# VH-VL binders against Exodeoxyribonuclease I (sbcB): the designs that were tried, part 7

Target 1, 149 residues: Exodeoxyribonuclease I (sbcB), of Buchnera aphidicola subsp. Schizaphis graminum (q8k923r203to351)
Amino acid sequence: PKLFDFFFKYRKKNELCRLIDIEKFTPIIYVSSYFGALRQNMSCILPLSWDLHNKNILISIDLFKDIDKLIVFCKTVSISNISIKDLFDLGIVLVYLNRCPILAPIKVIRKEDTNRLNFKKYFYYKKINLVKKNYFLIDLVKNVLLKKN
Below, E stands for the ipSAE of ESMFold2; O stands for the ipSAE of OpenDDE; V2 stands for 0.75 times the mean of E and O plus 0.25 times the DockQ between their complexes.

## First folded at step 1 (VH-VL)

Design ro4 (framework fv_rovalpituzumab; at its last look DockQ between E and O 0.04; V2 from the best seeds 0.00; counts 0 for: pae E 8.7 > 2, grease 19.3 > 18.9, placed apart)
Fold by ESMFold2-Fast, scan of step 1:
Structure ro4 (fold): chain C 149 residues (1-149), chain A 122 residues (1-122), chain B 107 residues (1-107)
Amino acid sequence: as target 1 above (149 residues)
Amino acid sequence: QVQLVQSGAEVKKPGASVKVSCKASGYTFTDYYMNWVRQAPGQGLEWMGWISAYNGETTYADDFKGRVTMTTDTSTSTAYMELRSLRSDDTAVYYCARDLYDFWSGDYFDYWGQGTLVTVSS
Amino acid sequence: EIVMTQSPATLSVSPGERATLSCKASQSVSSYVVWYQQKPGQAPRLLIYGASTRATGIPARFSGSGSGTEFTLTISSLQSEDFAVYYCQQYEDYPLTFGQGTKLEIK
């Protein structure tokens, strides 16, 4: 399914959260686009939460006020069996829409998003070159958005 | 100093189109969204939509979809709003209004144009 | 769409008095409410955003409060230049919607 088709469908602030199990992921607060309905969902301060060894840790982060701490924190965090480094190596990021994490390939992220967040100082991105990694991303999106597994 | 200067008043016949301009100065045009809001005589404010001056992306209110088009010209720092198939109830003052593009800030308008009166009469 | 309802339609008060203006949302808008002032023949002017944050240059006599569905704009000591129409607007969801306005007039 097209990720942006889902984004345009969810114009209400909390509707997307009904489809996503937020507690299973450590979200990186980064937006993939700010067109249409996506802009409405970019006006919230988002907590980071993750389950590490059956322990939930909640951190409230203002991405613009404490980006250096966020980056250090993200380098030490794992999401399920996948590290933040592995996500970057796959060319994907977790994006947070109105407190709901989604998985998106780096290639769908707008350059203006990186400029706003000054990401080029802090992140090194790789291209997604392998078909199997695209299938992996699609499966993760289906599991998260459609709650099929 | 930030200024939004709109084109002058227009008188149109029913069924015609009108194109209102909004020239921005005193800031980086591409760092902000531009909204269009109208106000019928003696009535309240009605949001029409917004356009990104950075990439030209638009969002229109449902009541105006199909007959409104918003555009920008970054070389002149000017936003445009074209409304087609005009009816008598489109008589209103049309405002452009600036909105900061910031992931954490909301859709509220810090600077407004002076308004353009569009009169639709037979 | 979220409907914003302002009351009263007209409020008659004297200079130096306190004015309290109400804005109600048809559903929760959290704190995503903004207040504008409009004088005859002029464009609206930003007063308050985020329900309670004063915009740059706005006098301290203007204050906003509220969350969820009920919001208030208070002017603590009315000056002659404060007699105008006041609009609230929500930015919780699209379409962006305004109240119908409250006209503040001299008693």
Scores: ipSAE 0.000, ipTM 0.506, lowest interface PAE 15.7, mean pLDDT 66
Fold by OpenDDE, look of step 2:
Structure ro4 (fold): chain C 149 residues (1-149), chain A 122 residues (1-122), chain B 107 residues (1-107)
Amino acid sequence: as target 1 above (149 residues)
Amino acid sequence: QVQLVQSGAEVKKPGASVKVSCKASGYTFTDYYMNWVRQAPGQGLEWMGWISAYNGETTYADDFKGRVTMTTDTSTSTAYMELRSLRSDDTAVYYCARDLYDFWSGDYFDYWGQGTLVTVSS
Amino acid sequence: EIVMTQSPATLSVSPGERATLSCKASQSVSSYVVWYQQKPGQAPRLLIYGASTRATGIPARFSGSGSGTEFTLTISSLQSEDFAVYYCQQYEDYPLTFGQGTKLEIK
């Protein structure tokens, strides 16, 4: 219970927004059953953009997923043939801020817990850099979500 | 015993830059975050930002974004704070302060450097 | 930002007496409040964190209370070494913010 008290301080939308820095490509911790018990119901996600129609929806990437696979997919498959499910399967995550999601800055993860939680900094930075180098991905994802909604 | 030892006082002209150092000892440097807090003469405390000694990640207060750069050297267990485009109202004692932040703690500071006076005058 | 307001600005108290310092937040900060003591020419020293938890080595005469927007630091019986400036700080949200301080002086 005390563990979650920390997360609850950020449950308000205005507070959650302060954790989100899209421009700086700042990863954040997201706790959700979406990721399953095997991942301890949490992941490190990279905020990419806000949804074009709903300001409460944050488009992000699950940094545990294979970003290369997502990039290759988005380069080889016509945008008209890309489904929302395809994107979700490849690591795109929608965070609904109006649903009081459990978010936290990455600094909450103690150094000694990184191995236990399988948080490998090197891989995260590499993946983030990969996203930066393939910025088209962000616009493509935004457009796919816009068209399919 | 945990110690944070900062560099000596600085006198700078407006528009110049200053870089203050904070050498840490008595603990594992990379297990903690380092914050910087300044205090103008006779005034209160102002948080500037933090840096993770573990991964170099930084977060700056809005008032200092674009003007401040925090860095660490793990080989020497030293944190650095550079403030650019100095102006007279930057005159203050600058402190490094160790951050105990984790799942069970918060952004409060258990150990502080002795402070570095930075004077900005024409 | 969350504004922390301390009162009074200056508190004059005699040794051996009780001192009560107030800290108010512009919005709820839950229990995420820390108190520091600062003496002239020195860096601040951690006293209380989590609104009511004494830091290691801090005498029992120091106590913190409060939640939400109102917080209190109490020194039950003032010692000569307790006369200093006291700051509260919130860590509910960024940016981290401090109160303007209360100077505790000898009456």
Scores: ipSAE 0.018, ipTM 0.626, lowest interface PAE 7.1, mean pLDDT 89
Fold by ESMFold2, look of step 2:
Structure ro4 (fold): chain C 149 residues (1-149), chain A 122 residues (1-122), chain B 107 residues (1-107)
Amino acid sequence: as target 1 above (149 residues)
Amino acid sequence: QVQLVQSGAEVKKPGASVKVSCKASGYTFTDYYMNWVRQAPGQGLEWMGWISAYNGETTYADDFKGRVTMTTDTSTSTAYMELRSLRSDDTAVYYCARDLYDFWSGDYFDYWGQGTLVTVSS
Amino acid sequence: EIVMTQSPATLSVSPGERATLSCKASQSVSSYVVWYQQKPGQAPRLLIYGASTRATGIPARFSGSGSGTEFTLTISSLQSEDFAVYYCQQYEDYPLTFGQGTKLEIK
């Protein structure tokens, strides 16, 4: 975490946005107590979209979570019965860029640490492809958040 | 076009050091790792370690720890490998080899330098 | 460390025929195996990664298969340019290790 603090702590939104490439489905590292100490307070997240009304909110998905379960839930549960809590429990993460979040490019994870930290490239690539094949998820999440905001 | 051009052959005595350079062109140098692999005459390949051109971080194979130093100069897109305390069994062709920095790439090498012969003899 | 063992050490075949090269890992490496070709006086060339995926520009006559501990490189309809030494390498865990090579020579 000291590398993240040194390079990215207290960075302005415009510099944080350089790490974000939604169109290329580029994952990034997000350091937050939200993930808990057992996960070293970090995760690899995939930016999905900016919120429709609040451009400080980056809607992302926690690649550590089982993306298949999120997709199945969104396909099988009636849209009117999907809550924000359901989405958070299944891996949706909101990053508030005006709150000085700690973001880093995935390159800060050393090659020899990827297996130890369970950042296996095959599983993350497979999960990203699942999101690409299920683009409806992005619009669904945006609409659920719109109803709550 | 991606190219890795290494420095010329060297002849050294036991106990000396050698520093081999690897000049990269045709790609964004800081997006890739630079690996060093050697091949003794008539023998197979041996991985020595790598350096991240992004942040200068290194990993060395155990057989070379304490004797090898890998560095980069991003202003010239050049990687360096220095091997100290040379022995006769360090006689080999030394290759630099590129792989992609992020965890989406494997640890396999898509482009190699032409090789640098280092001969250690008394 | 993971030992990669190639067989045979030398394989003699005629142009136009099929060659089958074997690589065995001392423990499971999943599909994280790569194959290189090396001609005398030249650097190795990437052929196959992920056990079965051809690198850009590699002809379809090269194919790879296997998972776990057993891996095979197959070259169909050998061309004169295919006579070289072939190395497998695992990239499941550090240190990265290579097989000792299989020399493919003209019969």
Scores: ipSAE 0.007, ipTM 0.534, lowest interface PAE 8.7, mean pLDDT 84
ESMFold2 (binder alone), look of step 2: mean pLDDT 92; pTM 0.941

Design ro5 (framework fv_rovalpituzumab)
Fold by ESMFold2-Fast, scan of step 1:
Structure ro5 (fold): chain C 149 residues (1-149), chain A 119 residues (1-119), chain B 107 residues (1-107)
Amino acid sequence: as target 1 above (149 residues)
Amino acid sequence: QVQLVQSGAEVKKPGASVKVSCKASGYTFTSYDMNWVRQAPGQGLEWMGWISPYNGDTTYADDFKGRVTMTTDTSTSTAYMELRSLRSDDTAVYYCATEYYGDYLFDYWGQGTLVTVSS
Amino acid sequence: EIVMTQSPATLSVSPGERATLSCKASQSVSDNVVWYQQKPGQAPRLLIYYASTRATGIPARFSGSGSGTEFTLTISSLQSEDFAVYYCQQYNEWPFTFGQGTKLEIK
């Protein structure tokens, strides 16, 4: 996507992510339904069943719309042993810090909480059509996250 | 919660420089980019550029390259926009705006600073 | 640079009616369009982003639609506080560009 190329050119890893070691970034995990509360800058340990060796980011909003759930995958999550539908059925929400330049082209848009009184900051997927270009985008993100060019 | 407060109105002569300030509060200043947008009297909005308070990186629109400088002071959570070689057509309200709720979304704005350029 | 064109320049409608505002891009901007409301003497207020997503605190009577080059902002059951100038903006590529605005006024 042209916007991704533009952002990658101007917001490289060492420019915005110098305060955050993204190689050591631990994802925020919140077990939630569609409008559950999300809290940034919190970390957790991924389930043992998940493979952390292949660090990718996967966001598939078009597929997720049909299931009425939100998923944002962090750099450290490998989903090779879990299907998207299985993850949705478990109600797992993985959130990444959205100011990291490597993650910024694949970003969550923050929105108001609908769950309770607080109606404050929550995360909402950016519409990204990954259905037909999923493999290319994942490979590009992997190259940005795991390889220095 | 999130608030941007700008400096007061200024009157300048052609050829002078103006430096507008924008003080942020209610959020982590270094975590979100700050944009500058201006609006001439009775006209539309014009994007000037952005700055990252985290590392001072900037991007300026072509019409302003060479005479605009954006800076930040993280100790006071304040962003600055300096415009040099002022012309009469630089008369405008200058706004700062942050991307607090998402990249490229100008969700919180300062109240605006009127800069008048006249002889 | 991408040029954003809004129409009409002025739209006169009565309270309680529906207003439809148009925004066209000179080239495809996908869904990367934002709508702002501006009242006299005030800074713009974010209404809609990603073409159709309402910002926090924005009433349900505001809705956005469109993709590619043609976008629409619809305000149903107009309230007195809705009479303002509305701007669209693309964030598909730099420089970010705004339309010239549509003024919504009482008929």
Scores: ipSAE 0.000, ipTM 0.488, lowest interface PAE 17.5, mean pLDDT 64

Design ro6 (framework fv_rovalpituzumab)
Fold by ESMFold2-Fast, scan of step 1:
Structure ro6 (fold): chain C 149 residues (1-149), chain A 121 residues (1-121), chain B 107 residues (1-107)
Amino acid sequence: as target 1 above (149 residues)
Amino acid sequence: QVQLVQSGAEVKKPGASVKVSCKASGYTFTEYGMNWVRQAPGQGLEWMGWISTYEGYTTYADDFKGRVTMTTDTSTSTAYMELRSLRSDDTAVYYCARDSYEYVWGSFDYWGQGTLVTVSS
Amino acid sequence: EIVMTQSPATLSVSPGERATLSCKASQSIGSDVVWYQQKPGQAPRLLIYGASTRATGIPARFSGSGSGTEFTLTISSLQSEDFAVYYCQQYDSWPYTFGQGTKLEIK
């Protein structure tokens, strides 16, 4: 419920990509249940078969007990230069928004679009972190994982 | 089951305002966002903006530059689009269109029948 | 803003033939394209989302393909009711933008 309430609330406001600190919201068992439901019904997570040459880094529900953070990528954020193993070593779970309708309205703001964000004065954002050359990730929860370009 | 029913055609003078309504039925109004799209005679589709039926938050296309206001009345499951300072090139059919969660948000699964707004002197 | 360009503006084909419609984005949009059909005097009808997934109730003769900047809508074995205007739309970023449309007409 708490994670769904959080996603539901912010989804309606069309806010940008988020870093969600799992341990701040709900016990790990609860988080595993939420991600199980999302995987089954919405294909929200990177395909388990992604990178067939390195099955050891596949996302599975069993890994959630060791994952303390969730990074939600907007469809405009590229992960092509990031190793999934490196992200898992940081406790990051990847979610593709274009494959998860419940989170699909969340967009990453490009640097050129910061005037839109400032104009709207989104009350839920706490910090904007530049991710990739011209993109911003809004941190709605403390414990930002991507704080550098 | 799902229906979006719009208000009737209107004829306006340049400089006037028009407010088009879109009444939703057959689903929970606040669970789906609403978009407004217009189509000038013989022209293509033009996205005007989006409103959250739950939060009331709006996003408008720049071409309407402070001339458009989108609102909702959740008690009647009705969305409204008001366009001010009308010009002759605002003559168009105006549609409301529902975001889809069943497919992907940004795809419009149900549309109103359209409201023709004619702006002439 | 992302500009969507459709071609051809008009395609003349006979019933029973295959029609292929093109849609190009000014920048990469992944698979974030939707196709609509519009008949005279009617609102658009959702056909395909995510570049290639048919909406519920859409006949199997409609198929979509493409990724990045190049997208195609194919209608195999055209039926008389398929003669209409077709629009593509991107939902990668705001503002949402439509192509200018391709009109399918009987040859």
Scores: ipSAE 0.000, ipTM 0.507, lowest interface PAE 15.5, mean pLDDT 66

Design ro7 (framework fv_rovalpituzumab)
Fold by ESMFold2-Fast, scan of step 1:
Structure ro7 (fold): chain C 149 residues (1-149), chain A 119 residues (1-119), chain B 107 residues (1-107)
Amino acid sequence: as target 1 above (149 residues)
Amino acid sequence: QVQLVQSGAEVKKPGASVKVSCKASGYTFSSYGMNWVRQAPGQGLEWMGWISGYNGDTTYADDFKGRVTMTTDTSTSTAYMELRSLRSDDTAVYYCARGEDYFYYMDVWGQGTLVTVSS
Amino acid sequence: EIVMTQSPATLSVSPGERATLSCKASQSVYSNVVWYQQKPGQAPRLLIYDASTRATGIPARFSGSGSGTEFTLTISSLQSEDFAVYYCQQYDYWPLTFGQGTKLEIK
């Protein structure tokens, strides 16, 4: 069976999460430049809902050649209402895409990239990967993560 | 050997359109994207846009949006760039160049196609 | 739009000498800078990517350095085939932008 069919076998989120070895599979949050594009991305790869710290995050499989990747989508959750720190503490990476994940290449920048000084200030974690700089991600960092509420 | 071979030189009148082809060989076409870059006589390089070899998704530079269309034919490993409503200042050598993403560098370049727009 | 500025516009040097070419970005592009060489009538050729990594087949006399906003291409011992125009390009942010080029000519 295809990896995609694996997720339909489990109807309970807790059951699915217990089966996902977070050390083996790194959840990836796909963030587009527009919320509409993010919704299109979720419909393209049939996302599942996953509770993280009482927030609903949609999870889906990565249809790229690397079948070990898991994609986590934020559909109805404001980024300002979710702890980016908590997500990164779980080994979840942020991936910025212009289009649906299956339609656009991904680029991930390692945490130890010394050129990402601002990110290291707020994302001081053990194993973090972050996407390349992009307009939406720059705005997210400037307006949400670099300023205290 | 990785190679990009472009179509031959074109002469067009103002207001016409031109379609340049770029045939790829020596690699898996769908694993890379294709950039289009132009160079006017005696001038520097100008990026026009990028197209995915994987799914045909495109990203165009603002100066060309509305006038340019990039397409691919994966069965022949060929990329195309059509520029419409040609002006005299569109006279340039047009290059295709391989890149994984519209935000990456270009590692293999076609030989170039001279497009002359004359009144 | 990130503006890439190269200097000098023309650099006159003798064979066997060292040439240093500069490229400045209007904002930080990290290490996401590439250098191309272009000879008259030819397509550009990839020399250096990721600011300092030599492309396959590029001689060791070519080296790149820099990070953030200031980048340098160095050719340690010029050969006759090295006289060409050199372009830097950033790939940190859309749209991709090139410098205006530096022409390396024989003194």
Scores: ipSAE 0.000, ipTM 0.497, lowest interface PAE 16.3, mean pLDDT 65

Design ro8 (framework fv_rovalpituzumab)
Fold by ESMFold2-Fast, scan of step 1:
Structure ro8 (fold): chain C 149 residues (1-149), chain A 123 residues (1-123), chain B 107 residues (1-107)
Amino acid sequence: as target 1 above (149 residues)
Amino acid sequence: QVQLVQSGAEVKKPGASVKVSCKASGYTFTDYAMNWVRQAPGQGLEWMGWINTETGNPTYADDFKGRVTMTTDTSTSTAYMELRSLRSDDTAVYYCAREDFSYYDILTGFDYWGQGTLVTVSS
Amino acid sequence: EIVMTQSPATLSVSPGERATLSCKASQSVSENVVWYQQKPGQAPRLLIYGASTRATGIPARFSGSGSGTEFTLTISSLQSEDFAVYYCQQYWDTPYTFGQGTKLEIK
């Protein structure tokens, strides 16, 4: 419970997760994870104002350089033992930005949305194994989120 | 070509466990997920869970958590589903079904199914 | 869980006619719906995925439509081999859930 208080204080101070009602965008919710000893005991907390049921909600992603400064409560997954397909099937997208891995539940609504197509390609792509040690995902994230091609 | 061949029919007593196998051939086993679906006599289809064949990690439907285990043996291209603490209402045909990894869609439906394994739980 | 409801439970039609089968989701599943055909004693056969895309080898007389919560499978110019049970399934969220099935029978 004490960790949950810290998460709410952190979210209010930082624009890590922000609710934006955007009619044109696929609902994307970004929640960073604390990669410490308590990973197994964390539960994901979504603000009461967030509606993942078919709403066009865009959550902004923050540019961080150091994940060690982030404490966020998220349902635990054993990243080392879970495939990218398993993460996507759970509605979770792993995004890297400036060395900050962000784990996010994602609900894809519109087929014409390029974010949907590109994220699905990312999870299908055979070289995804290399992303755990390399930063090529940063380029993919830029192409998906910034260019929307 | 692509085939999923399941183990033969089983008759079990209540409280026993059953382990069904599904041997894949004609494709690269680790490129496709394997799902397990059951169908009680005269009833509809019920999804039990799936397993990632490249990592061996399973995901189970809540109704089966705690008494089902899904595993794979990549060297033999075989998936397994073990169901424990059998009850009479577990009498069903159990299917394995592969899920296509598509760059256009994550799920293209279960495109190939095993022939089914009848598990009868009798008094 | 997302509940999938099919209607009617049984549909009686004559060969050569058109059959329209309905599938309703308890919440929006976008286009993430699959249709299967099952004949007695056989495993299900994939017909349509993504609500409207025919699977490889499926005849053109089968078509799917719909988005959100309401989906339809249409079989035009029914042939004798088409009389079977049809199931819809959502893959928007786990657990994957199936409708209870619609039995298509000859009138």
Scores: ipSAE 0.000, ipTM 0.490, lowest interface PAE 16.6, mean pLDDT 65

Design ro9 (framework fv_rovalpituzumab)
Fold by ESMFold2-Fast, scan of step 1:
Structure ro9 (fold): chain C 149 residues (1-149), chain A 118 residues (1-118), chain B 107 residues (1-107)
Amino acid sequence: as target 1 above (149 residues)
Amino acid sequence: QVQLVQSGAEVKKPGASVKVSCKASGYTFTSWGMNWVRQAPGQGLEWMGWISADNGYTTYADDFKGRVTMTTDTSTSTAYMELRSLRSDDTAVYYCARDEWGYDFDYWGQGTLVTVSS
Amino acid sequence: EIVMTQSPATLSVSPGERATLSCKASQSVSSDVVWYQQKPGQAPRLLIYGASSRATGIPARFSGSGSGTEFTLTISSLQSEDFAVYYCQQYYEWPLTFGQGTKLEIK
């Protein structure tokens, strides 16, 4: 889909992790197995429509009764100081893309698991506030993305 | 009930191509990925690549890039793996295996023996 | 690529005994390891995912442990149907890679 095409279009050659403005773009942060072996049964979730200014993908995902939170992490971020609740409180948008599942697939996180996940507070707060715009790190599957162009 | 049924055994000459099929049933085909794994006689398992049944996106192991093509036909819920320029060391049982979001392979096809001999 | 190394190549044990199988990754794979069982003439069967979670229908005698680079599959009380080849696999990064297998045979 167009969302996936956008994902490839806005990467930088040889970058391990890319920053995306949350206010204008649908961000992804790869989920590490730091969630443990939390395996969720779920169908592929993609927005029916998406553009650079649209944030309604999270609203669409909220229609699933079995999902109380969908969380995506960047593998290049140090994890120690920020709770998952804090990420939501910062207005971070979490989305699912089905084309990058192998390295760090996106997992569904339930309420009970939110306190198990922390990451480096300074890194996330510094990045989010650096230019007074919300943004994400995304971890790109370097070999796959470089081979596609 | 989830089932993956593969095409029958094949014998090929070096330099030929083979196309193995894997017909899925018992689940929503387009909601899952499909992996291809081979096993030479008396040897271990070797991952060849992955395809999304949702969008047809593929990724291949380096040893097979340029020789392998993976496709799906959503109208028949069938995945295909074509291997070209066959060599004698391509003799193996080829398996398809379903994954949920690229992780564990919870259901496997029965395997297809491909024998490459002169 | 990440190399997965299993040991021993062959483990000889008697029914009712405990078997412990090792799997080592050449670099950290977190907990992104799965274990499969393969019997002669059959496709592999998923046993454990995420290093320690039992797949649906897998008996409680099977357990997995480990994280980082060192992983273990334990079968606490061997049944006759457990004599098979066991493979570990990482799914931390491309390409997906398997260990060479450990054959569990009757002593």
Scores: ipSAE 0.000, ipTM 0.503, lowest interface PAE 15.1, mean pLDDT 65

Design ta1 (framework fv_tarlatamab_arm2)
Fold by ESMFold2-Fast, scan of step 1:
Structure ta1 (fold): chain C 149 residues (1-149), chain A 120 residues (1-120), chain B 109 residues (1-109)
Amino acid sequence: as target 1 above (149 residues)
Amino acid sequence: EVQLVESGGGLVQPGGSLKLSCAASGFTFSDSAMNWVRQAPGKGLEWVARIRSKANSYATYYADSVKDRFTISRDDSKNTAYLQMNNLKTEDTAVYYCTRDYEWDYFDYWGQGTLVTVSS
Amino acid sequence: QTVVTQEPSLTVSPGGTVTLTCGSSTGAVTSGYYPNWVQQKPGQAPRGLIGDTSNKHSGTPARFSGSLLGGKAALTLSGVQPEDEAEYYCLLYYGGAYVFGGGTKLTVL
């Protein structure tokens, strides 16, 4: 999908995930978090209340108040035709990879937190099988980061 | 439903070659990765080789014990995966199984196996 | 060389509970290793039971469960039946390739 093309294209430019040693599963994971303008935009897509709930992704609605910043960011990396759905998917992908999912289990949103936030309308339900998409992305990252001939 | 059928096993002399086939049915073969796993008589399972789908550029992976001697391939038009085995050694004597990675369900279905005996 | 370690043999009584473990020489087993469990009875082809730590394959009985326990992958059988007597293999994922454990022979007595 266009989201994965954009992600790997962008990763090449910004050296995302340079220092992850997947085979050694080192306890110290260093990810290049110096992205300039992306660091500011990452604050818009780092939801405290995001994660897996019964195979659906629950995302804080508050993240969408800054969607225009994500669109501007995408244009600055020459992704002028990216769809709004791809922008949401990109946000999820960037949060996940920045936390190195191979060593850190996916953060769980507690039922009580979910109910409270839903009452406050801070949740967006995205019907994505996170497990399958997440493994696909991790597998792709592993294959790209491994340079064994 | 889902079926995997191996063929091509037999008796070969050391230094010889054999090509195994794995015929798949009951699922969208072209979306799967395929694995070859072997088991020497009275021993445990050993993973041998893997080939990914076209979406993953048919990437291939091999166990160190077979690297440079075995080649995994596939023909999506025939729903068939292959294992070309060259420069066979007595240590390669085993039952060879094929199994699938479909979507992200790993090793859910296996074939019946085909016996390869490397001896005089 | 990467080594995947399992208990060589375990014994459990019918109706009992037993946990098999799977460790890696590279360090603690996490979900990133995509632990998978297969069952093999004498003279039969292997059968997939559990993939990706705890994800049951089609046809896997409810009494089987997968988890991570103490830096290892774990396969737990609760309410063991006589037909569960078999060899159980784990396999772990290493960046495209897989490595099998040596297998655990489960005896139901």
Scores: ipSAE 0.000, ipTM 0.489, lowest interface PAE 18.0, mean pLDDT 65

